# Miniprotein binders against q56419, part 64

Target 1, 326 residues: q56419
Amino acid sequence: MEGRTLEEVQEEVFKRHGVLVPKKELEDLAKALEEAGLLLTEKVEARLKEEEEKLKRERPMRLAGLSYPEGEREARAFLEAFRASYPGEGEEARVLLMPHLEPSRVPEVYGAALAALEKTPPPERIYLVGVAHRPLKEKAAALPVPFQTPFGPALPDLPALQALDALLPFELFNTPLAFREEHSLELPLFFLKGRFPEARVLPLLVARRSPELGEALKVVLRDFPGLLVLAVDLSHVGPRFGDTPLTRTLAEEARRRDLGFLERLAEGEPEAALAFLGANPTRIDGVEVVASLLPLLRERKGKVLAHRLDLEAPTLSAVGAGTLVL
Below, E stands for the ipSAE of ESMFold2; O stands for the ipSAE of OpenDDE; V2 stands for 0.75 times the mean of E and O plus 0.25 times the DockQ between their complexes.

## First folded at step 7 (miniprotein)

Design xa (at its last look DockQ between E and O 0.19; V2 from the best seeds 0.00; counts 0 for: pae E 6.6 > 1.5, pTM E .753 < .8, SAP 75.967 > 70, end hemmed in, 7.8% free, placed apart)
Fold by OpenDDE base, look of step 8:
Structure xa (fold): chain B 326 residues (1-326), chain A 120 residues (1-120)
Amino acid sequence: as target 1 above (326 residues)
Amino acid sequence: SAELLAEILEYLLEIIEDLLWEIIELAEKGKFDDAIELADMFIKLLEFLIKILKELVKNPETKELAKEIEELAEEILKLVERVKELLKQGRTEEAIKEIEEILEKIKEILEEVKKIAELA
C-alpha cells in the first residue's frame, strides 16, 4: 500500500479479482488501519496522555469489583472476613511488611496484617512502599494525588512528600503512569484505608535499590512520624517465572528462602536478610524495597505473623507471601 | 487480483498478529483495560477482513477457501469476546491461552489466503 492511491488499489483489486471494493470501504479500511495503526500509536499515546493528565488529579481504582468489592458495605464485610481468616492476635507495628498478591490467594496473610493493624495506634500518615512492576524513570517514585478506595480517597501527605523530594538527589515525582495499574499499592491500600480512614498516605514505588531513599526517609520520619508499610511479595517460582513445574524440592527451597529472609528481618538484620538470598534464585519480590530501606529496618526486632506459599494450579507456579511486624 | 487481495489479507493478518502479541503483553503486565481496547481494535480489523472475504465468496474460483476463512474468522470473533470477558475478570492466564488459540487460527487463515493467491 505504500505510495498507491486508494483508487489505484481499488482498480487493481477490480482488475485482478473482478471485485469492486467500494472506495468508501477502502477509505473505511484505510481509516480503520490508520485508526488501528496510527490511532493505536496516537490513541494509545493520546489515551496515555489523557490518563497521565487524570493521574495529576487522582488515581482511580483498577481492581475494584475484581480483587475487592467496590461498595463500601461489601468492602467492610471483606475486611472482616479476611481478619477472621487469621486465628491469631497481632502485635503493634512501627514497620509492617505485608503482601500485594491477589488477596483471595493468601487471605490469612492479609488477615495477619489486619491483626497487626488492630494493635497499632492510628498513624497520622502511612509511608506505603510498593514494588514497581513497570519501569520507572528514577530508582523510586511517588504519586502526590488521592488514591480512590471503597472507603473514600486516601489523601496524600504533601508536606511530607515535599520534604522527602527535597532530600533526594532525583525528582521523586516521576513516571505517573507507573502508578496507574500498580497493584502493589492498590491492594495493601485497601486494607490500610479500611483500618485507618483518617491517615494521610505517601504512595512510593521502588524499581531499583535506592540507599538515598532510606536515608532521606529516616530524616523525614523524624519530622513526619508515621507507619512504614512494605508492600512486597516473596518467592516467585514455577513456569510463569521461568522454572520447571512446582515440585516438593522447589517449594521447600522457596519456603526456606522466604522464612530465612523474614526471620533475619525480624531479628533487625536486614543486611543479613539480603545476604542470605544471594543471587535471589527464587525471585523474592521485595529485595529492592528492603535494600532501599536498610536504615529504617536496622536494629528493629519484630515477629513473623504469617507466611504462605500459594500454588497457582493452572500454571503449576507458586508465590510466597508473608506478614512481618517490627 | 487474488495476489493483491492476498497481499492485503496477508498484511491485515500481520497487523492482527502483532495486535494479539500486544494484547498478551498488556495482559501479562496487568493492563487489562488497554488489552481490552486493543481487542476491540482487533475485532474491527477482523470484521473488515470478513467483509473482504464475503466479496471473495462471490468468485466461484475462491468461494470454498473464502468460506473456510470466513468461518475461521467468525470463530475468532467469538474467542476475542471471550478474551475480553476473561480480561475484565482479571483471568489473565486463561485470556492468554485463548489468545494463543486465536493466533493458531490466524495462522490457519494465512495458509488459506496463500492458497487463494496460488489459485488466482
Scores: ipSAE 0.018, ipTM 0.335, lowest interface PAE 5.9, mean pLDDT 84
Fold by ESMFold2, look of step 8:
Parts: structure tokens; C-alpha cells; sequence
Structure xa (fold): chain B 326 residues (1-326), chain A 120 residues (1-120)
């Protein structure tokens, strides 16, 4: 580290290499490094402020051409291909749990979500609750702006968002930059907007469990009915996530925990689902969202439509994804 | 020690790499005056890198490797002056391609700096 004094560096270089580097030149280097670091910091901060101001007006697509097609016609064909990946029928959803994992990795899981949406009357609005992958200033956040999609902008439900903000003990619109690259909203939104082009959206992120969010949403949903979507992944196992190499035993444990979690949610017992996971040793991604939304999940019965624990061959790791209707 | 000097060089090269990425971002946004300001800081840091390398050339144990790295750094300096000229003319795509070449040479220098640390 750059914690040593210049005199210590000068003396060490001379002892080890037989060359005395003048103190003046080391001081000039240290000064230049500090100035460059400060200038870089200023430029980064200015750019972040500019990006934050842009996000106060709209949230652009970040994954078009990477995870889904940019053009509307191609995007519609993409949706139909994913629906065809799930050969079953869906069930009507008042609450839908679906993944935010890269769609090509779990096509039938997204297909099951589409099948559920086929059976679901078009909602006026969608409460889309994802998982914050960047820190939030509070336990949860929203961004009340249009989210761009290949199917047109997903417009925010401003009255519902304002009602939600008014019921919370913290500012809901608190971390615009956290939405800049947040795929847990963008990937599910592609599918939701494609099937419900007229629905407005409440784009919500949870960083840490917030009982206040669930209680507030229960009140807001009474006045502003809509579809509640939990956009969450399940187990994360293997070396990429800090585990030993992925084995059949670890994969079977992860699958069992995923399904046990989903099945208890399907029985209307979200507290039992959380208790089943204990310390969450396979890092199911959805626990903070479920823990926040308990009042909306209690006594609501439904069905698990699909599940996959998908292998990441390059990292020898796996991620679970599922589709649940309530 | 050679390890300490290599640590300083690695830190300098990391800052230089970050500056190059920010220059690309600014150029893509058409903020050429800001990009040129960062390019000037890049040149200043590279000039100090070259001064350090000239001192290492005086050490018989590191002379040949340090001379090789110095020649790469001088080549990079010429490329950065080219980048500044392209930025002044608003030739964004050409400037970015030159910066990408500089990034490749920075990686080469980092590898050679690690070899200097190993000679101890």
C-alpha cells in the first residue's frame, strides 16, 4: 500500500538496488498521484450526478440486444418462443413469483410465468418487487419514471407510488442510481410489459426486509388493485458464491430447499417457508422480499408451476429459479 | 525493495487505467474538453512513470527489463498525444481505438513490472 513515507521508500530502494532516487522526484510522484486521484474522483462524481438526473426522467433499457431483442417484432417472437418452452397451462395469479435470472438459462421457468399471465385478467397496474443488487439508502426504494422496453415505455403508477411513499417511515424515492443497472426489474418487466402492454408499473426494490413495506402495500393494493410480482431467484450455490465445488449432494440440497420454500409459500404459509430455510445456507435470493411482504402472502394458496436449478458451467456453480402463482 | 517499487508502479498503472476508461466515457458523451483534461493528467503520470524507469535502468540487475518497459512507456506517450489531437478534432471513434491500444500496452507494462519485483 501507499502507506509508507517517501523517506522509507528512498532508503529501501537504495539498500536493495544501490540507486538513490531523489526525494524531490518521489514527492512529485506522490503529489501527482494524489491530484490524479482527486481529479478522477471529481469527474466520476460529476458523471454520477448527471446519470442520477437522467434517471429522474426515465430508466433506459440496459439489456436489449444482450438478454432480449431490441426491436418490438423480434421481442414478440421472443415471448412466444419462451411460452412454447413451457408445455403446460398456467393458473390465474393475484401474486406471481418469477425469476430475474438470465432468461436463456431457464426458458421453461419464464414460460411458466407467461402461461400464468395468459390466465390472468389484464391488471391496471403491476407491483414489481425486485432485489436490490446495489446498496439502497433505505430498506426499500422505488423509481417513479418510465422504464423503457421494446414494447414501449412502462409508465409508472404515480398515484399508487405516492400513496405508498406516504405510508412508509422513510423516503421511498431514495436511491435512483441503484436502478441504473438493476436486472431484477428489467428482465421480468420485459415479459410483463409484453403481455400487459397497458398496465402501469410500481418498480420496487428491497435491500433488507421491511415489515413496513408489506403493511403499506396491503393498504395501497386495496385502493389500487393490481398484480403483485416477486421477481426473485432461489438458491445460489458453488464456488462463485463462496462454497466448495458444486457436487450432486449440494445441488440436491439446493433443489430441496428451493422446492420446500416454494411449496410452503404455495400453502399460504410464508413464515413457515422462511423458517424452513433457517440460516439460508443455499442463499435463496427471495428471502428478504418474502419477509417484507408477509401480510400479502399469508393464507394465499396457489401452485408451483416450474423450477430449475441451473448450472453455470464456467464457474461450476448453480442458481435456482421458479414460478409460483398465488 | 524492488517489491515496494513494483507496488508503487502497479498503483500508478491502476490509476492510469481508470483514467483511460473515464476518457473513453467522456469522449463518447462529446465532452471533449473534460476528456482532454484527463488526458493531460494521464501524460503527467506517464512522465513520472518514465522518470522512475530511468532510475531503474541505472541498476545493473534491472537495467535490461527497465529499459524495455521504458521504451513501451515512451511509445504510449506518443499515442496519448495522438489521442489528444483526435479529441480536439472530435474524432471520437479513432480516439477510442487508440486508447484501446494504449490499454493493451498498459497490460504489457504491468506484466513486466511484476518481473522486476521477481528479480529480488
Amino acid sequence: as target 1 above (326 residues)
Amino acid sequence: SAELLAEILEYLLEIIEDLLWEIIELAEKGKFDDAIELADMFIKLLEFLIKILKELVKNPETKELAKEIEELAEEILKLVERVKELLKQGRTEEAIKEIEEILEKIKEILEEVKKIAELA
Scores: ipSAE 0.015, ipTM 0.450, lowest interface PAE 6.6, mean pLDDT 85
Fold by ESMFold2-Fast, scan of step 7:
Structure xa (fold): chain B 326 residues (1-326), chain A 120 residues (1-120)
Amino acid sequence: as target 1 above (326 residues)
Amino acid sequence: SAELLAEILEYLLEIIEDLLWEIIELAEKGKFDDAIELADMFIKLLEFLIKILKELVKNPETKELAKEIEELAEEILKLVERVKELLKQGRTEEAIKEIEEILEKIKEILEEVKKIAELA
């Protein structure tokens, strides 16, 4: 159906062998389908307009009761269980790379992130950089409103966001609707807010490489110091991502690709990490984030705390997840 | 002929799935009148599906599959009438539960439609 209009589908079917269905019935169906499409579009557009207006005030939870508990007590117990899933000790983070896929699939990886946060002094603000899963009007965007969590609202750092906006060659607050349903911000934020309940947040999405974002953030971080969090997943392999079904060889290649990327970041060599991926093709969604944030990642040495390639058996697909401290 | 008809039916099923998901979205937001309007459109499309299936029953090669799909479509029609009544009463959680059942039956129809395409 992709690339075909309703009229084109109807015309193709109508012109071909309609022997089993009378012409009048096909014409009546065509009219009904057109009417349904117009009505559906009208309702969707009206709902999205209302949603955009609501996003000017706050960003509500979308994954509460699904990916994490709604209640604060249950959310605290949930967070403690993830920390318990990681047997190691954390290290202090100035930059934290953590995943944004479904937490229940990689509990030890989120546990490693929590371990790092336990060793990190509470920041005044968190620069939370996720990946846009919907188109943005610009290369990057932010939403300057409270994000609801089971631990209370994560308040925006308005002075820092305004400083960032002023330094960028584009409007930072350009696509509110992209934040309506964005798990790359919501899932990491659940863990970050649980650990640092008083920290303000800069919720940022990257769609395409924005070197100007990294340059502006380096300036803003001097005046508004805080924890930088890259909320990114690693390798995406298999049919769910438009690729060949997973094999042992492909899984091992994905693990080596993920670890090679993370280890180069841990050595403070983000250009080498990107070059490594360029030589070894991959569907790591963090590439655009890392490429945007180069000035913030250079010469920062750290440690890979955890890595897992999570298998989705029904689809023979897998997603890599890791925790890196810089 | 049977293969091309399967293509139409697949497209019809795609649109009605989209209608059902939007009915859920609207119901969750308390927009019951809008949700009911989409439910009425869903009923209209489902009635067209049933009419097409009645023509397919006349062909011995498609008769058994057409009957199976027709039976599922009739069950869905009864469920969506319940959904409309629940929406009129503002009973969001019960309406969504019924829509979830409809979505499962739509998936079953899609599998039967794929069998028609395979036979052509």
Scores: ipSAE 0.486, ipTM 0.844, lowest interface PAE 1.3, mean pLDDT 86
ESMFold2 (binder alone), look of step 8: mean pLDDT 82; pTM 0.783

Design xb
Fold by ESMFold2-Fast, scan of step 7:
Structure xb (fold): chain B 326 residues (1-326), chain A 120 residues (1-120)
Amino acid sequence: as target 1 above (326 residues)
Amino acid sequence: SAEFLAELLEYALELIEDMLWEIIELAEKGKFDDAIELADLFIKLLEFLIKLLKELVKNPETKELAKEIEELAEEILKLVERVKELLKQGRTEEAIKEIEEILEKIKEILEEVKKIAELA
């Protein structure tokens, strides 16, 4: 029905079928469809407005009982098990790159992030930068409310968020509904809140490259120092992502691109990391975040602590994940 | 000619599917009166669709498929009436289970509608 109204479809059916479908029956159905569509629209809009209003006060857990335990005691044991899955020692982080995919798929990678956080002095605030999985009205957004976790609410750093908003050429607190179901913030936040229970958070989403965000954050971080966390996944390959089924060659290409990207970031060369990926053929979602945060990543040397390309066998697809400290 | 009929039916079924998902959303939020109001209009829409299908079985070319779709639509009507009663009782989990069955039957109708388009 592309670009056709219901009335146009009705007219064509009548013309093609003649007396086969009496005009009255088609008109009655068309009126019923119009009435149903209007009521549906009214109900959807009212519900979304109520959800948006609730998000002005708090952001509830969505993945508790699915990706992590609901209870605090069980959540603590879960966190400790992830740390134990990584046999290495961490390294102090001023900037941490960590994944946001399902933690059970890459426990050693999240364990490496936890190891780095163990070596990092508790920050007063965390700048948590994720990837928008729903459209944003602007290139980036934030939600200035408490985010619920099994370890208690992660409180927003309101003064730092307001300072950031004032420096941006767009309204930062746009698209609150995009935060209702956003795993790129919720999953890393579980680990960060478990390690740094007193830290306030700036929950930030990037949908498209925003150099203005990086420039503004550089200024805000000077006045409100804290830990910068890039919550990004690496390569996305296979049919689940609009690609051909995973082959050994495609998996090797994904690993090569993931590691080349991370290694160039570790050398303090984020522009070189972006250039290495070119057209980003394996769909590293961190590209838009890195491109936005260039002034915060330049000349910061660090280390890749872990990397894994995780196979999703039923779909013959894979997602790359890594932990990088800068 | 069968192509235009398939197009109209696909449009109606897409709207019906959207209505069923919204009934689930409203029920999960305890907004039972809103969910019931949407279910009532869904029932009226199905009754008009069944009436249209009864006229289409008069065409020997599509009679068998139109009758099969009509019978599936009448079964869905019975399930939606049951959903409405469950919603009146605040039985959210049971209502959702019935709606999941309805969604499977709509998928079945969509496959039958595709067969009508193929015959053209």
Scores: ipSAE 0.467, ipTM 0.838, lowest interface PAE 1.5, mean pLDDT 87

Design xc
Fold by ESMFold2-Fast, scan of step 7:
Structure xc (fold): chain B 326 residues (1-326), chain A 120 residues (1-120)
Amino acid sequence: as target 1 above (326 residues)
Amino acid sequence: SAEFLAELLEYLLKIIEELLKLIIELAEKGKFDDAIELADMFIKLLEFLIKLLKELVKNPETKELAKEIEELAEEILKLVERVKELLKQGRTEEAIKEIEEILEKIKEILEEVKKIAELA
């Protein structure tokens, strides 16, 4: 039906049913289907326009009640449980790399991040850099509005965001709708806001490597010091990601690439970390973020606190997650 | 015959899924007039399907299949009218429940068409 000519549909009906359906009835049906498609498009466009206007005021929670509790007391107990999942002690972070996949899948990795935050003095602001899962009009974007959390709104650092925007060769606030359903910011922010309730946030998304973003951030961080957080996942392997079903060999390769990447970052060698991955065959989504932030990662030594390759049994796929402090 | 009807029913399932998602979303936001407009669009599509099925019933080889699908489509039409009344009254949870019942009946139609096509 869809994409077929009226004559083709009529001919097929005649051949298969032995009935010649009048051309006018098929024409009327085709017109009704076209009208239905146009109306659906109009309603979707109106909805997106309203969502975009709402995003000028605030970014609402999308994963509350699904990935984390929506009530403040329940959310606090949830954080305590995740911290308890990691048996080690944290280390102070000037830069923190943490995951953004579903927290229940890698509780010890988020627990390691919480342990690091416990050892870190409360920052005045957090530069939260996630990965865009929807197209951006530019290589990177930010949304300068309060982000709702169960712990109250995470307020934007407007002076720092404006300073950053002024230094970039593109409009920083270029794709508000990309932030509507962005778990690479929402999930880490839940943990960060729970630990640092007074910190302001710069919510940043990277879609493609932007060296100009890293250079601008290096300048802004001098005037507006804060905690830099890279919210990235590591290897993505298996059929869900266009790959073959997970085998022991593929899992070992993913772990090797994840750990080699993280350990080179821990030595203060982000270019070596990128070179180690080459063509990025296990699809570490952090490469574009690291490539953008090179000036902020060079010569910062640190430690890998946790790593896990988490199996998604129904799809025979896996996602790597890690916590790194620099 | 069965292939053509299966294509129409699969297209209707696609439309129903899109309408279900958007009607639920609009109803949750209190946009009942917009949700009703989408329901009216679906009614129009079902009415054209019923007209086509009445022509196919005239062929002895497709008569029983077309009649069963027509009866299910008429039942869906009644459910959509109830959804419109619930939306007019702002009864969101009840409207959503009836939309899910419509989806279930559409799945029943598709399974009957697939079953009969396979037996031919």
Scores: ipSAE 0.014, ipTM 0.486, lowest interface PAE 6.5, mean pLDDT 82

Design xd (at its last look DockQ between E and O 0.15; V2 from the best seeds 0.00; counts 0 for: pae E 6.8 > 1.5, pTM O .690 < .8, SAP 82.168 > 70, placed apart)
Fold by OpenDDE base, look of step 8:
Structure xd (fold): chain B 326 residues (1-326), chain A 119 residues (1-119)
Amino acid sequence: as target 1 above (326 residues)
Amino acid sequence: SDEAEFLAELLEYLLEIIEDLLWEIIELAEKGKFDDAIELADMFIKLLEFLIKLLKFLVKNPETKELAKEIEELAEEILKLVERVKELLKQGRTEEAIKEIEEILEKIKEILEEVKKIA
């Protein structure tokens, strides 16, 4: 069907198979496939191309009005409520590990991140490293465009992004469509932009462990200092993720792995944190990000501020979330 | 007949697309993106309805009439299951939705096997 008119398809079908499919049925199929977005119709391709072309200019909000308020006033009230959900005080962060889970599921974990940000001097730039939940062409990618937020656009740090690209053995600016719906960047960015409205951002995604990324970032951070943010979730257990329904034993194992991972990171031993997970049987989301950023995490001591294993009752599944400062 | 063979090839192609959609629905449901999963389920329904319309052409051929009827019955069962999946997704009952989708996938495989008998 690529590049062929419905008439050409009809004719080809007739020539090959002796069947005259009614044009109306082909039109209805094409329309159904088009409406379904499955027909790489010229229209779907054109739409994907248009969306890709839009992503050359800006990344629009996708979760506004769903995961967080669209309006600035309501968004500020949202931030305050999340901060209020964490009763503790934060610590200054040079590295912040925070979740990207639906905020309403783990409000106190996001509250702990906000508490840390309150004790952190406003950075010139934020290196925001998320998890690619879609395939990337390369091990990691960046999108060098403004990300829309209720607090205005988060502007990219183009000089720092270019410096990073120059040090990588692959093209950093790849797979723009992977950023379109990537919540691992959008959700943490809401909180970061709300706290640091003037900070430039380097939105990065990791699909596979890239030691090259960590080494390159270590060099770039010397000339372009900033806050490093790891936007990662922890264990994913239960039937949604291929396990049996959540039991006390499964929950205890998930918590043990989450906390054991975070504690080793807090001690400045990221290799020990990865080794502790082994085959990662509870599916900690952030392993590829941590494995990529080892040079930046070594010898940094910090503190675990919050952890939660949140039950999704309808699926008897649970996701771990944590906040760590280094 | 050359006609039945073509329709069988087209059905196989549509079933492959439908299978891919079901896996995407599972993935979205596993991610808690229920609204997106429901949207894909609506798309799946439309494709399946089209598949049923195509099957009506096979039923007109006496040589394939019984097989086409069996495929149509399976497709009607799938439509009921998909509506149930949508309801489960609306309720956030992801595990149950996934189980129903797995059942749909098995029925699609059965359809594919039956379609291969026409070709």
Scores: ipSAE 0.021, ipTM 0.308, lowest interface PAE 5.8, mean pLDDT 83
Fold by ESMFold2-Fast, scan of step 7:
Formats: C-alpha cells, sequence, structure tokens
Structure xd (fold): chain B 326 residues (1-326), chain A 119 residues (1-119)
C-alpha cells in the first residue's frame, strides 16, 4: 500500500484479477482507513500530551491496589509483614542494592532491605537508581516531580537534581513519559518512603552505561549527602526472556552468577563483579547501573543479606533478586 | 498467486490498523475515557464491516475462497464481541471490556498470521 495511490490499487486489481472488487468499495475502504488512521493518531497524541503535562506536576501511583495497598494504614501493615518475613538483623547502608521485582514473589528479600533501612540513619535524600523499561532519549534520565505513595508524596530534591543536571553532558530531564509506568522506581520507593517519610528523592533511570552519571553523582553526593539505592533485579532466565526452558543446570548457573556478582560488589570490587559476568548470559539487569556507578561502589565493603531465584513454573522461567548493603 | 499476494497485502494493512485501534481502546478505557474508547470501537466496527464486504467479493475466486470464508466467519464473530465491548464501556466496566478486547486481539493476530502465510 505504501507508495501506491488508490487509483493504482484499483488498476492493479482490475489488471491482474479482473473486476473482483468494485472501484466504489475500494474508494470507500481507502477513505475509512484514512479516517481511522487520523482518528487513532488524534486520540494517541492527545492522550500522550495530557500524560506528559500531568507528569510536569506529579507522578501518580500506578501499582496501588495491585502490588501494594492503596490506603496508608493497609500499606503500613503490608510493609511490616515484609519486614517480618526476614528473620535476620540488618546493617547500616550507605549504598543499598534491592530488587524491583513484584514484592509478593520475594518477600524475604524486601524484608532484608527493610532490616538494613532500620539500621540506617534517616537520610536527608535518597538517590534512587532504577532500570529503564522503556527507551530513553539519553543514557539516563530523571523526573523532578513529587512521586505519589500511600505514605504521602515523595518530594524531589530539586537543588541536588539541578546540580546533577548541570554536571552532565546531556539534559537529565529528557524523557518524562518513561516514568509514567516504571516499577523499578515505584516498588522500591514504596518501601523507602515507608521507612524514611521525610527524605527527598532523586528518581533516576539508567538505560545504558553512563560513566558520566557516576562521575557527576560522586561530585553531587559531596554537596548533597544521601543514601544511594540501586533498584535492580538479578538473573532473568527461561523462555519468557528469550532463553531455553529452565533446567537445574541453568538455575544453578543463574544462582552462581547472581551470588558471584553480589559477593564481588560486597568486596568493593565492582569491575571484578562486571568481569565475572562477562557477556551477562543470564541477563542481570543491574550490570548497566553498576557500570554507570563505578566511582561510588569502589572500595566499599559490605554484606549480602538475602538472595532468591524465584521460579515462574508456568513459563519455566526465573528471576533473581537480592539485597546487598555497602 | 499474484491475486492472493495482493489480497494478503490489503488485509494485512487493514488488520494492522484494527489492531492499533484495539490497543488504544484499552489505554482509553484504563483512564476512564469511555466516550473516546467508544468512538474508536465504532471505527473498528466500520473497518470490520469493510473487511466482511471485501471478503464476500473474494469468496467468488476459487484461489482465495476457502481463506476468505474462514476470515469472514471470524470477522463476524469479532463484530459480535465488539458490540459487547461497547456495552461494557458504556457501563464503565473497564476490566471486563479489556478482557474481551484481549480475546479480539488474539483472533486478529491469528488472522494476520494466516494472511501473511499466503504472501
Amino acid sequence: as target 1 above (326 residues)
Amino acid sequence: SDEAEFLAELLEYLLEIIEDLLWEIIELAEKGKFDDAIELADMFIKLLEFLIKLLKFLVKNPETKELAKEIEELAEEILKLVERVKELLKQGRTEEAIKEIEEILEKIKEILEEVKKIA
């Protein structure tokens, strides 16, 4: 159809096939298709423009009533239940690695993160670094607006975000729509806001390795000290992720790679953690975040508090999740 | 044949637009924009009626008859489902409307795959 006029289409039908479809019917169809395309484009553009305008003021909850309770009282009880699922005590975190996987699937891993937050002095701000699940115009992005939670809005640290933007070779606030539906920020933020209700947030997404982000953040953290949170999942294996069905051998490899990655980070050796994964054959989504944040992770020793490889039996697939304190 | 290839191209183009309309109906329904969703559902019905009309002409050709008849029967089934979707949207029954649209999307994808095999 592309590059063809209606008259050319009609001529081809007549020429090759005889008079199978009357010209009037083809004309009516062409008009209907053009009308449908214009109406669809109008509705899509109007919706996206409205969504982008709303994102200039606030980021609404998307997963309330699905992944966590909408009401504050119910949300508080939910958070305390997750803490109770982890039998250990936490350790003070200056850097926290936690998952963004559906919390109900790995409650003990989120419980370990909550335990670490209990031992951590309340930060003035949280640098929350997630993984972009939609394309970004640049390697990284931020959205400088309040993020709604059941515990009230998580307010942006505007001075720190502006300081960060000024140090980067690209516009930091480059893809607002990427934040519309982003569970790698929303799910960790629920837990962080529940524990540190007064903390301001820098909501950051990484799509591709950005060493310039890590260098800029190292500078900003000196003037604006806070808690650094890497909200990343670990191995993604099985057919759901374009891989072979989960076998015992693949599950063992995923666990080995998850733990080897976390243990090397815990030794303050992020380059060794990346080298250990090589080509990242089990698809640990934290690789791009760690590679971006190298200056912030070097020589920081810590402890792996929890790890789980969660099985999706119907799809013969699995996702790794862990909690690491540095 | 050249005739079957032309039919496949035309139907693929039509089905792609129809699929895009259905996805946008889901987006609008999730936002409670039921009037906008119903406008797109009416356009979807209009395009399906054109598809059925075209298939009635193509059933007269022995080379395309069997495929055209199968697609016509599926298109008429889909028309009944989209009337149900409109009723659900008018009632603000978002979850049920989306479930019906997902079933329609699967039927459309199956038709598109069959049409592409002929090309």
Scores: ipSAE 0.458, ipTM 0.835, lowest interface PAE 1.4, mean pLDDT 87
Fold by ESMFold2, look of step 8:
Structure xd (fold): chain B 326 residues (1-326), chain A 119 residues (1-119)
Amino acid sequence: as target 1 above (326 residues)
Amino acid sequence: SDEAEFLAELLEYLLEIIEDLLWEIIELAEKGKFDDAIELADMFIKLLEFLIKLLKFLVKNPETKELAKEIEELAEEILKLVERVKELLKQGRTEEAIKEIEEILEKIKEILEEVKKIA
C-alpha cells in the first residue's frame, strides 16, 4: 500500500465516484472514523496515565484470591501449609534462590524457602530480584513504593534504592507499568513478607543482563546489608514454550540442566553455572539474573534444598523450580 | 481496476482501526474494566454499521458489487457476534467475551484477505 492517508483516500473516492457515493455519507464516515480514532487514543492514554499514577504511590495486590488468600488469617494458614509441604530443615541464607512459579504447582519448593527463612535472622531489608515479563526501558528497573500484601505493606528501602540508582549508568526508576502485573515479585514477596514482616524491600526486575547492576549492588549491600533473593524459575520445556512435545528424555535433560545449574551455583561458581547451560536449550529463566549478579554469587557455597520439574500435562510442557541457599 | 483499488485501501484502513479497537476491548475485559470495554464495543458496532452502509451503497457499482456483497455478509455476521460480546461483558463473563472477540478477529482476517485480492 502506498503511504496514503485516510483523508487522501476519502477525497479521491469522492472525486472519482461522487455520483455513486453521496458526499454526505462520506463526510459522516470520515467524522465517525476520526472521532473513534481520537476516542481510542484518548482512552488508551488516560488509562496508562491513571495506572502509572497509581503505581507512583503503591503497588496493589494482583494475585490475592487467585494464587494466595486475600485475608491475613487465611494467608498465615497458607504459609504454614506450604512450610509443612517441605518436611526438612532449612539453613541460614545470605542469598536465597526461590521460584516465582504458581505456588500450588511446587508447594515443597516454596516450603523449602520458608524453611531457610526460619533459620535466617530477620534482615533489615530484602533485595528481591525478579525477572521482567514486560519490556523495560533499561536493562533493569525498580519501583520505590509500598507493595501491598495480605500481611500489610512491604515498605521500600528508599535510602538503599536511591544509593543503587546513583551508582547505575541508567535511571533505575524507569518503567513503573512493568511492575503492574509482575508475578516474579508478587509471589515470592508473599512468602518473604509473611516471614519477615518488618523488613523493607528493594523490588528489582532484570530484563537483560547488567554487569553494572551486580557491581552496584555489591557496593550497596556493604552499606545496607540484607537478604538477597533471586526470584527465578528454571527450565521451560515443551510446546507451550516453542519446543517439541515433552518426552521422558526431554524431561530428564531439563532436570539435569536445572540441577547442574543449581549445584554449580551452590559451589560458588556462577560463571561455571552459566557456561554449563551454553545456549540455554531448556530456557532456564534465571540466567539473566545470575549473569547480572555474578559479583554477589562468587565463592558463596551453599546447598540445593529442593527442586521440581512440574508437568503441565494438557500442554505437554514443564517448568522447573528450585530452592538454593548460599 | 482503479475503483476497486480505492475500495481495498479504504476497507483495509477501516479494518485496521477496527482491529485496534478489538484488542483494546480484550485488554479492558482482562482487567475487569467492563464499563470501558462495553463503551468501546459500542463504538465498534457504530463503525461496523457505517461500514455496512458503505458496502450496501457500493453493491450498486458493477465493478465492486460481488466483493462488496460478500464483505457485507461477513460484516453482518461480525455485528451479531459483537452484540453477544456486549452481553457477556455485561454479565462479567470475561473469558467467554475474549473467546468471542478472538473469533471476530479471525473473521476480520478473512475479510482482509479478500480485500487484498484487489490490491
Scores: ipSAE 0.015, ipTM 0.374, lowest interface PAE 6.8, mean pLDDT 83
ESMFold2 (binder alone), look of step 8: mean pLDDT 78; pTM 0.726

